# Designs tried in a protein design chat: VH-VL binders against Apolipoprotein N-acyltransferase (lnt). Part 38

Target 1, 229 residues: Apolipoprotein N-acyltransferase (lnt), of Prochlorococcus marinus subsp. pastoris (q7v0g7r236to464)
Amino acid sequence: WQTNMPTREKTNFKNQFINDKLISAQKIALSNDAKLLITPEGTLNNNFNLNFKSKIRMLAGGFRNSKNGLRSSLLGYQIGDKTYSSFIDKHRLVPLGEKIPGFLNIFSRGLSAVGGIQPGSDSRFFKWKFTQPLAIAICYEITDGFKIRNAVKSGAELIISAANLDPYPRKLHYQFLSLARVRSIENKKDNIIISNTGPSGLISEEGKIIKLFDPNTEQNDVVNPNFSI
Short names: E, the ipSAE of ESMFold2; O, the ipSAE of ESMFold2 at other seeds; V2, 0.75 times the mean of E and O plus 0.25 times the DockQ between their complexes.

## First folded at step 16 (VH-VL)

Design o6 (from k3 with light chain S91L; framework fv_flanvotumab; at its last look DockQ between E and O 0.26; V2 from the best seeds 0.00; counts 0 for: pae O 12.6 > 2)
Fold by ESMFold2, look of step 16:
Structure o6 (fold): chain C 229 residues (1-229), chain A 121 residues (1-121), chain B 108 residues (1-108)
Amino acid sequence: as target 1 above (229 residues)
Amino acid sequence: QVQLVQSGSELKKPGASVKISCKASGYTFTSYSMNWVRQAPGQGLESMGWINTYTGNPYYAQGFTGRFVFSMDTSVSTAYLQISSLKAEDTAIYYCAREPLDWYGDYFDSWGQGTLVTVSS
Amino acid sequence: EIVLTQSPATLSLSPGERATLSCRASQSISSYLAWYQQKPGQAPRLLIYDASNRATGIPARFSGSGSGTDFTLTISSLEPEDFAVYYCQQLYNFPPYTFGQGTKLEIK
């Protein structure tokens, strides 16, 4: 689900509004026989809970509270759950020396606008019940090819790249897409890209863009990567 | 015919444990979550939480996260409520109630007959 | 926590009369509300789900209405077997699902 909700407006939305949008997204996904619903980084607000039982396995961008503070995460909901049962936290809050400095500076400033976020585990390997292992990149984490490669070496069958690119110029949206293509090529794995107001779609293991949705529209559509649920 | 049959009444002393069973029949057990509801004598209904029978994950309401444990055995279509370190305030009727896991199933459509647990010295 | 307030606490009526029971939520719960009937010594029985849909086997004299915060259960013409305690329940926000405190419907 490409949400097309600006970050500032998202922070003003009520819990009920987000739940209504998720119900609509799940209905569309089920009508198209989807097996997994994925939403962009930051789709769910702080302390969000579903007010309905999930009808589809869902990997949703949001936040969770931990003993060590607030985490930006992808949250895993199983069929029948109203609360996530699995998660992977965004980790990379500190730039690596090999990254493009100007690009990272812009992301760093934009990231701070979301609020105080604590770093999570540095592993990008994610496995949860009833799915094959995944390699996860949240926002600028796509720049860390080493961690994605390690997740693939550990058995990940698919790369999922989730982002909220609303605070950033359109040029950085294309840089995000380009990095996602590089990760797919170098690891020989399909990559699903899910962003709020930026690009969303499917990139093949050869770096071919199989499907790319209009960045400025709300869309809920089905892609068929080389991945078994 | 859908039925939820609970285990019989229990008379316990403070500090003891009790395990209440709720055996389901006449439907697919994993298609409905199982809720537990407490009703103290002369009082209203209090939701304790539920177990997702598809995944086996329990979810507890605030105040029920300690001494109360939900479990299940899908091979015999049975949900369980265990209460440890019983206190006099645990005296109540405990109901199981199923809730559909389908799209339009936000209600408890079938209830067990209730299990009275009496805790007294 | 979403609080459900039922009114009146007790309603004394005669058979054949119309009963109107109110349930008010502390915040909007859309239509995620159910009504239950409980007779002494028995488990609750589902009457209405999704605020207005009659459960299977429930007589047509029972009807539910409302959305958002204000909900009503109406019994158009009371029968002797309708004198019981009635509870509303929200299933909108978890945890916990909450019940109203009940309305006792008594023979006048």
Scores: ipSAE 0.007, ipTM 0.500, lowest interface PAE 10.7, mean pLDDT 77
Fold by ESMFold2 at other seeds, look of step 16:
Structure o6 (fold): chain C 229 residues (1-229), chain A 121 residues (1-121), chain B 108 residues (1-108)
Amino acid sequence: as target 1 above (229 residues)
Amino acid sequence: QVQLVQSGSELKKPGASVKISCKASGYTFTSYSMNWVRQAPGQGLESMGWINTYTGNPYYAQGFTGRFVFSMDTSVSTAYLQISSLKAEDTAIYYCAREPLDWYGDYFDSWGQGTLVTVSS
Amino acid sequence: EIVLTQSPATLSLSPGERATLSCRASQSISSYLAWYQQKPGQAPRLLIYDASNRATGIPARFSGSGSGTDFTLTISSLEPEDFAVYYCQQLYNFPPYTFGQGTKLEIK
């Protein structure tokens, strides 16, 4: 390894290493008969390409180049493709909730460490072939309950919360989890939480934590739950 | 019954182009990617790349990114390989082979009969 | 690029004997390996996928084993129709999916 610990700056990994990890994650997902693989915010490097055909539908945190600059995104890979075919870009945090002013301040410090990122669309509704419509929150976007509610009103059947929480103290990791539970309760939808060094798991529509996994600072394991919707 | 039927052998001059077809039958064309494999006379097998028949996206092995083009027409369940600016070294048998796009498949389970392309002189 | 090296290059045996064909990868490919049989003038035929699973219609005398870098194809009792060229292929890493150079199984 170049590093054995997460850093505030993104760890420099070779594309082959990331591809090997994705292959391992897809093997685990397939052995458990999973239908969708989700990875945390920032898992893929800029200009990353798969060197294999995806064996499972995958939403991977990463970056894409757009006409208006580099975007932080959740990238959609169809089964059998090497390139993403769909995406939803992270957007700037517009409204502030009264409940978590310290939480927002800490996220703002993390935003200053993300160079070259351009804002994306405000909409959190993501409709993708062969999956139910989704509501997507990337990192601090979970604090914008109105955007998530609008996505659910537009037909989203599941909330996906992806984050890179490495820059933040552990207290903010648990505040992120608590806020994700609120979004599940208020919208009556399950919420899948995927983070690199923070909480990952499944929250029911009643706000119950059905599964919660320990973070892996060197290696991240991805396990998906079974759903009936 | 699954069949992949390729177009007939071709005799070409250097600098010309050729378009090989691979017509699929007996299965859902968009459920299997189409791979292209080259075998020069007396030599082994060389993977050229493939096309995702559901999305239409081609993927090329290194060395096959210039003069080689994969395409398809889903209305007739046919994949195509076009080779431009033919060279003598392109003389080979070209096979199409399907690969499952399903969640557990990593193999070429059905092959076309092969198309011999001979580049004269 | 992942290189697959097959050995021996030629294997001369009689019907009824056991054949063991080797395929070594230049780096780990887990179990993403397939074996093909090719007879003169014919397209290749899938024998084994995922290192150890027989394809549909392949006789039980064919078996595959191995993972990581070392793989074997075993034919427990050779039949006259088994004399052909055998190729391994890795499907772990694209581009390119690579084939071994082949092992020719000849009648002695």
Scores: ipSAE 0.006, ipTM 0.455, lowest interface PAE 12.6, mean pLDDT 75
ESMFold2 (binder alone), look of step 16: mean pLDDT 92; pTM 0.939

## First folded at step 17 (VH-VL; framework fv_rovalpituzumab)

Design j1 (from o2 with heavy chain Y101S, light chain W92H; at its last look DockQ between E and O 0.95; V2 from the best seeds 0.00; counts 0 for: pae O 2.1 > 2)
Fold by ESMFold2 at other seeds, look of step 17:
Structure j1 (fold): chain C 229 residues (1-229), chain A 121 residues (1-121), chain B 107 residues (1-107)
Amino acid sequence: as target 1 above (229 residues)
Amino acid sequence: QVQLVQSGAEVKKPGASVKVSCKASGYTFTGYHMHWVRQAPGQGLEWMGWISWYSGDTNYADDFKGRVTMTTDTSTSTAYMELRSLRSDDTAVYYCAREPSEDWSEYFDYWGQGTLVTVSS
Amino acid sequence: EIVMTQSPATLSVSPGERATLSCKASQSVSDNLAWYQQKPGQAPRLLIYGASTRATGIPARFSGSGSGTEFTLTISSLQSEDFAVYYCQQYHRYPITFGQGTKLEIK
């Protein structure tokens, strides 16, 4: 955890940088008739505000302040929003009385290093206007098959897996991908994976990798998942 | 209020490169993206691409990918466009153009005065 | 790529008369259409955006209409300073494209 206090100039630069990235992404998405823009976990920093009104529905990885502390979330922006109007919080899950598996321990270091993040609701079901119901896994949450299955039983028609895999070795990137494939197979749902430096793409309900982007490049691209209606 | 002032005319030989500058001034926000548009003598306008002021992201028209590079210097509010491997049909006036800051749609409410680049042997 | 086609290539009109310039898109651009005026030796000047909205400082004699694939720019009561080349431009899909221009000249 850093105790740095950025200067006003450094803070303004970082906000402008993020706003520029988002506008670039929205322009490309609009030019391709995309209906929803999804960004990786942690894309937006704490206390971030858009300098513009969103022109596309966007689920952005970021942070929000709640009454009980800071939450890691996917933040929902409707068309016209400058601040999010919907959210689903990351649920920090460390099984009580159990040793942390090596995979989860590495992800837990990320959570611990940030500090002050509070767990949110444990439900992974997300219903949002103008989209079908979603099952959402933020980073390590993809390992909890019961919560994803419960979201699918509640009506979720698509799994969205968002992650920030910057601090993790490449072996864990492949494990993340493998877990996402398992969630797709066991729930018979397509899974969209969005990560910053790890795998991003589309996995079919049969576990087939339909499209996988180069994990070492920043990319914007459009995919068309199937919904199980 | 907002002004876009470009660098002066250039004469180049085929195979060379040129770098045109565009300095934005005024009290308003410089915008999110700066666009470059060129116009061959007696001909229409051709969009070359945009660059994001702070992130450095670019979107180049296919005809220029591989030989155009756009950059910005936010400390001086200056955008740059470099065109390499020049050919005689690159002779044109090159404009920087800014989209409206509030709307950020790709129509251009302010244009630089233009920079004539002549490519001849 | 969306091709923008303007007609006529040249329009000869007397001062005080009405000029109507046409712009056709090869596919729908909704209302994401702008019009520019360019005088010799000058940069283009924005006249209309959103197909029908006048830019700030543009005289009321300029009006735009249309949507989808067919657009018009109408200039009523032409003034001497209105004789120039006019371009339409779509901003619906990349790449951004312009029409080839219509030269409005004095008869």
Scores: ipSAE 0.493, ipTM 0.804, lowest interface PAE 2.1, mean pLDDT 78
Fold by ESMFold2, look of step 17:
Structure j1 (fold): chain C 229 residues (1-229), chain A 121 residues (1-121), chain B 107 residues (1-107)
Amino acid sequence: as target 1 above (229 residues)
Amino acid sequence: QVQLVQSGAEVKKPGASVKVSCKASGYTFTGYHMHWVRQAPGQGLEWMGWISWYSGDTNYADDFKGRVTMTTDTSTSTAYMELRSLRSDDTAVYYCAREPSEDWSEYFDYWGQGTLVTVSS
Amino acid sequence: EIVMTQSPATLSVSPGERATLSCKASQSVSDNLAWYQQKPGQAPRLLIYGASTRATGIPARFSGSGSGTEFTLTISSLQSEDFAVYYCQQYHRYPITFGQGTKLEIK
């Protein structure tokens, strides 16, 4: 069954909608002298390009096409970019034990619903021009403390946790927050959390929640993480 | 070229609301944000805020938060500004103003003709 | 909030002469400054943006300079149609703010 709106026209409206949201966010970020804009997993749709040149460095949740298929990624835009110049792809977690915890089973059901996403590299280390090295966890990847610890051991100075928690119940949102706190404590690194319907904020290297934003609402705010050993 | 045409002058009593329209024409891309600026008679200019054409995001100046609502209708290329709980010091000419589409900085290359709103008992 | 202060409040000059209008910001706005002309009963007209770039269709006699906190608008040879009120505006930080205006009038 086809809608009364052609598929290409639906895609163009959605792209314009996202471009407007990004410009709104960049204006607010620039007015507050922010140095990096981070958006949740899945913020950008498939085959998305900016209609404008980015005025701020941005790590945006979205998708990329590769020779092996569609990837879920954080996409890096430098100042002046209309298309991303760097990326880190989401990777499947392999449980460390024999049994998957109950909330991972729910994540697995949600991951299956994404459909057509190819696993990326299992490394969570991300080095980007003009930015300190980062440890990246996209959604369920926060459950793999070993991969995040390896990224920190490789020189990452900050943990970035990006998620789309829309398909999951609220108690899994709070478990996501608890895991992010554990990762901050065990690695002695601040953790920036950005999610679309769940917790977003800053967790200190001691596991303290420095800021936590209202879930299920659209918010932009500036945080100042510590880059420390 | 580009034209912004606003709705006509209005006279209101204190406590009422007013909704001013701004229809954009003469270009294929409306830009990202529409701004509203007012000017009391014989006085300077006061920025009220902006609205995103397609996303509906808003950024209101603090003096107007809670009293102003901005909306758009992309099918008619029309932006709206509603100011509630009017007071006599809201008497002003209200302008819509467009930021440049490429630069998207907050300077205004095109302005509507203005809408006089008079608030009196 | 960044306060924009214009001086003088009124500037009386003769046609054909040079006018220099001043705008001071309470804190740095880099070069994120615009100038507007407004005649009675009309909407403002953009003259200068980026502190020094003339808008499309603005005569060469208008020029802007400055950065940071101090800016000037210069009209090198005044024409009769240039007698109006002039506003500066910063777009560096929200809220967007305007100066209180300088009225340019015939001496």
Scores: ipSAE 0.497, ipTM 0.809, lowest interface PAE 2.1, mean pLDDT 78
ESMFold2 (binder alone), look of step 17: mean pLDDT 92; pTM 0.948

Design j2 (from o2 with heavy chain G31Y, light chain W92H; at its last look DockQ between E and O 0.64; V2 from the best seeds 0.00; counts 0 for: pae O 2.8 > 2)
Fold by ESMFold2, look of step 17:
Formats: C-alpha cells, structure tokens, sequence
Structure j2 (fold): chain C 229 residues (1-229), chain A 121 residues (1-121), chain B 107 residues (1-107)
C-alpha cells in the first residue's frame, strides 16, 4: 500500500511498474524463443508508451483514443516499437470495468469527459505483418460465433481470446472457457485464451484443453498452438 | 558516480537465513532489474536471479527457488536478497550486479563490492 | 542449462606477449556473450559484451571475437595488471551461466 505517495509520484511508479512488468515478460519469452507475446485485456492504460523498444512482437490489451472516443483494444507492437503500430478494437462492450467513466476517469482524466469506451468495428479478423491472420475476441465477444466464424472464413488461422474477467463471478469464467472451446471446435482452429483473473491457456482445434493456467496465479508462459487447414 | 554498496560480512550457522542489502546511488533513473551473483571461495560465478525494481517481478535460478527471496525498496534505492535454510556450501561472496538500461541485455556493467556470507557450524 | 567451458584452465604468459582465451558454449548463444576480469578480493570487471564490443574504459589491447558456440578473448601486449582470472558469461537463455574461468599467470 502506497497511500503516502504524492499523486505525481504514484503515477510515475505505476507507469514504471507496467514497463518493468513488460520487460520481465519479454525477457522470459525471449529466453524460450517465443514469437508472440499476448497480454490480457486492459493491461495498458490510455496513451501508454513503452520506455523501451519491444524485442518481441506483442499484442497487448489496452486502450487507444479514436475520433469517437476511447477504445478498448488489443494493441500491436512490432519489434523495435515503443508505440503500437496496429490494433483491433473491442466491438462488444461489457459495462463492468470497461466503460465505467468514474474509474477510468481517475486514471485518464484528459479524455474521460469526451465519453466512455465506445464500441469499435464488428470485424474480428486481424491481419498483422509477420504472423498468420487472427480471429480476435475481446472479453464476451467470444459469444458472437458468427463474427468469429466470419473471421475464420476470411482467412484467420488462429483464434485469440483476450479478457479481463476480474469483475465477474467464477461461473462466468467457466462459461467463457466453454464458449472458447466451442469456437475452437466449430472453426477447427486453436484458441489462445489470455485473461487477467480468469482462465488462460490453449484450446486445441478439437476443443481439448491443452494447457490451462491457474487463474489465481500471475504467469508468463510459452505455448505452441497447433494449426490446422 | 554510479555506486552499488552492499551490507557487511555475515557469519551464520546452518539452517539460518541471511539478508544482504545493495544500495544504489549516483544515478537519476533506476534500471529495470538488479541481479544477484555469488562466488564460493576459490570458485567461479553463479547467477542467482533478478528482481525488477518497480514491479517486484523475480526470476530465480532453479537451485535457489524456494530458498531465496529478492525485494526492492525504491524509496531508498535498495535491493535485498534473503537466502534461507543456509548450508555450509552457501558460504560465498554475494554480489549485486546491474544490467545496462540501454538495451536491457543481461550483462553486468556495475557490481557491488560483495558481501561475504560464511556458514559454519 | 547452457554450459560454458573455458580453456585453458591456466595460461602462463610473459608480460608483453599475446594471450588468447577460449570459451565454448554447449548451445548457440548467438553473440550474447560477455567477458569479465576478476582480480583477487575484487568484484568482476566487465571487459567485453556482445562478444566483441569493449566496455567503457577498457583498453584497446582487449578484444573479443566469435559467435554461436566458440568465442575468444585476446589480450595483445600483456601488462602486469592483466594477470587475473577471466570469465565468460552467456546471457542468451536462463539460467545465466558463467565459464569456470581461465587464470592468467606470469610465466
């Protein structure tokens, strides 16, 4: 607990904290020859910049400003980036933790008055340089099987499901996992699940749980997804 | 002038613990990780792990997992390494070592003076 | 774990001569290799990083070369202050590992 810290000092500590977390994660990923680092929804705050050049391709959950307001997104960092160069915005918003102006306003005061987090494009197809095309579901977007199926029909070869399930009860965590398994089966694609306090791991194209991390554990691990035609 | 100043020598009995401090000074920005490396008398160097200054993340070498705890206090610019359940083969000089900021590669451009920990019955 | 093997264990050389120290990795470490000098009672001193880049303040007589699994440290025209133990270190994979050292002695 750092309640004694001045507001300015607390803000600097928080930014350095996130940067240190990311460097720690990249060091471990590099030591294991990982090609892509994925972080949960909401890991980065608005207008976040790395204090370092990324050494690995990274899809980080965060926020970005757009003309119509703040977006919850997966932000793409290429090797050498200090700012994201690609993104896919969350389309289906969940009220808790993602669009609560008071909470977000405390940490992003310069933009909170314009509005809350707005829904982005409804396409879940994400084509990114140097990787296979992806189908992206942020949080409960996994419930929209049509959008995921359409992204796979457009060429996506891997499903990535990123979430912040912190505000939700454990039964919804299990439902999230079950939906991710269904999406893997119906599309014959592996699904990487990355969540803050919920399930994280790898689901095979047959719906088998290949790896599932303990949801109460902070983890930085490498998985090797199977790909299918 | 960048300096890493460690706490003084310690003599411990088997089964005890030791906590070595490393105070960093002479810079305006804390680097990302502090490493700990030990050297038994007449022997080579053994990496123990690192700790992140602000996040508190650690990465311990397998030989020390379960026995080592590394911490930092950013308000005093001090890193700590505690080794528990000491054995006589833990007798060594313990160093803190800094990685460079520029590319955060894990070679060590500054070292503490070392802290001798002697574990004897 | 990547094992770093240094050779020879002891190298006896006269002042003014050239010394060549070898370091072999059990797996490729690319160019993620550093060299250190350690004198009795002192902490190691960084000499070389990135296999071939001299650290700040290191005399030009120290040079490093190699990549992958085979690396060398060359000290041209040895000075009396250069007689010490030298360690190589890889920082390619965890755990970070050091060679067991080459002692450079006066012949």
Amino acid sequence: as target 1 above (229 residues)
Amino acid sequence: QVQLVQSGAEVKKPGASVKVSCKASGYTFTYYHMHWVRQAPGQGLEWMGWISWYSGDTNYADDFKGRVTMTTDTSTSTAYMELRSLRSDDTAVYYCAREPYEDWSEYFDYWGQGTLVTVSS
Amino acid sequence: EIVMTQSPATLSVSPGERATLSCKASQSVSDNLAWYQQKPGQAPRLLIYGASTRATGIPARFSGSGSGTEFTLTISSLQSEDFAVYYCQQYHRYPITFGQGTKLEIK
Scores: ipSAE 0.434, ipTM 0.783, lowest interface PAE 2.7, mean pLDDT 77
Fold by ESMFold2 at other seeds, look of step 17:
Structure j2 (fold): chain C 229 residues (1-229), chain A 121 residues (1-121), chain B 107 residues (1-107)
Amino acid sequence: as target 1 above (229 residues)
Amino acid sequence: QVQLVQSGAEVKKPGASVKVSCKASGYTFTYYHMHWVRQAPGQGLEWMGWISWYSGDTNYADDFKGRVTMTTDTSTSTAYMELRSLRSDDTAVYYCAREPYEDWSEYFDYWGQGTLVTVSS
Amino acid sequence: EIVMTQSPATLSVSPGERATLSCKASQSVSDNLAWYQQKPGQAPRLLIYGASTRATGIPARFSGSGSGTEFTLTISSLQSEDFAVYYCQQYHRYPITFGQGTKLEIK
């Protein structure tokens, strides 16, 4: 039967736009001696490949296909990669035996609207070559302090909190920031927050906001978190 | 064959603006940034910044922030550089320059022919 | 900002001789250095990138060397068409900067 116009041209334009943004970001990061580039949740499309070899280590929010379905992930690119070589999948938080609390219910509805996403592994510990171990929270996972604490106990030196907060009201943005501060305090680790249009910046291990970027403007900037040594 | 063809020479008074165009042909715009470089009479080259063709992202040299605006029109394959609040020391030849396609390292393998902008009272 | 300093400002040599042009960066630029030739009334022409790689169509008499902060362009057996102004350029950090130029003259 009749179908809409082929979407290959639209797909190529989106791919060109995303690759162009990534090249711009990598150029700025390289000029500032950045060691790691982090992008928000959902930055990359499913099955996205770079049109270039990455010149820096990058954790990019995106999606991957697994044998058990589509996963929302942070995708790890080493220097020289055109495809990710490491990943950590988002784990869906659903309280058993009770209704999802109001805050989490709003979060869950926004998350469920992504459609087709399957939960990843439970662990928030992420170790890959040439970086210190990380504790990763994707979106609503910042609410699970126990799993983040376990990643820190397993050796994680830094917390990275990535989110797509576009579909959520401003008050939820502030709640996300507040939760990220709590995770930094309770684990005594710096927390890098990266979101599109929402809060992005650096929170100290004492819970103090070291840098917070203007959520109304797109910014590429470098922060230097503290590591335990 | 790669070609960068710029608009013609301009004479402006102090305080005015100038907008120089650069029409590109002979290559794809995918992942190229267009750079702008100027050269005052008898002097060396000064980098002004770049603009990405598809995303519109810009990176301006500090000396030009607040006075320069770079834009692109992918439908006409044309990049534009506008310099506002012109001063006499803005008298220069303005070049557009292309970075390599596959490498995106910021050396310039093709240059426009240059546009002389003269700012005089 | 990385300052690129070229020396000498003017170099007078005879055709058939060797010319050696120097470029010094105020801090390391690794191998992110390019050389350009500019003749009067023309746009610059890329000669060398990556400190030592000749651009397409550049004769073998042009060679580049160096890394870090010190770089040289060598032109063996100068031809009459080689007398021009030469610029080095770093592309390691923003802002992108050029040397002030070395004018290569017939003497």
Scores: ipSAE 0.435, ipTM 0.789, lowest interface PAE 2.8, mean pLDDT 77
ESMFold2 (binder alone), look of step 17: mean pLDDT 92; pTM 0.949

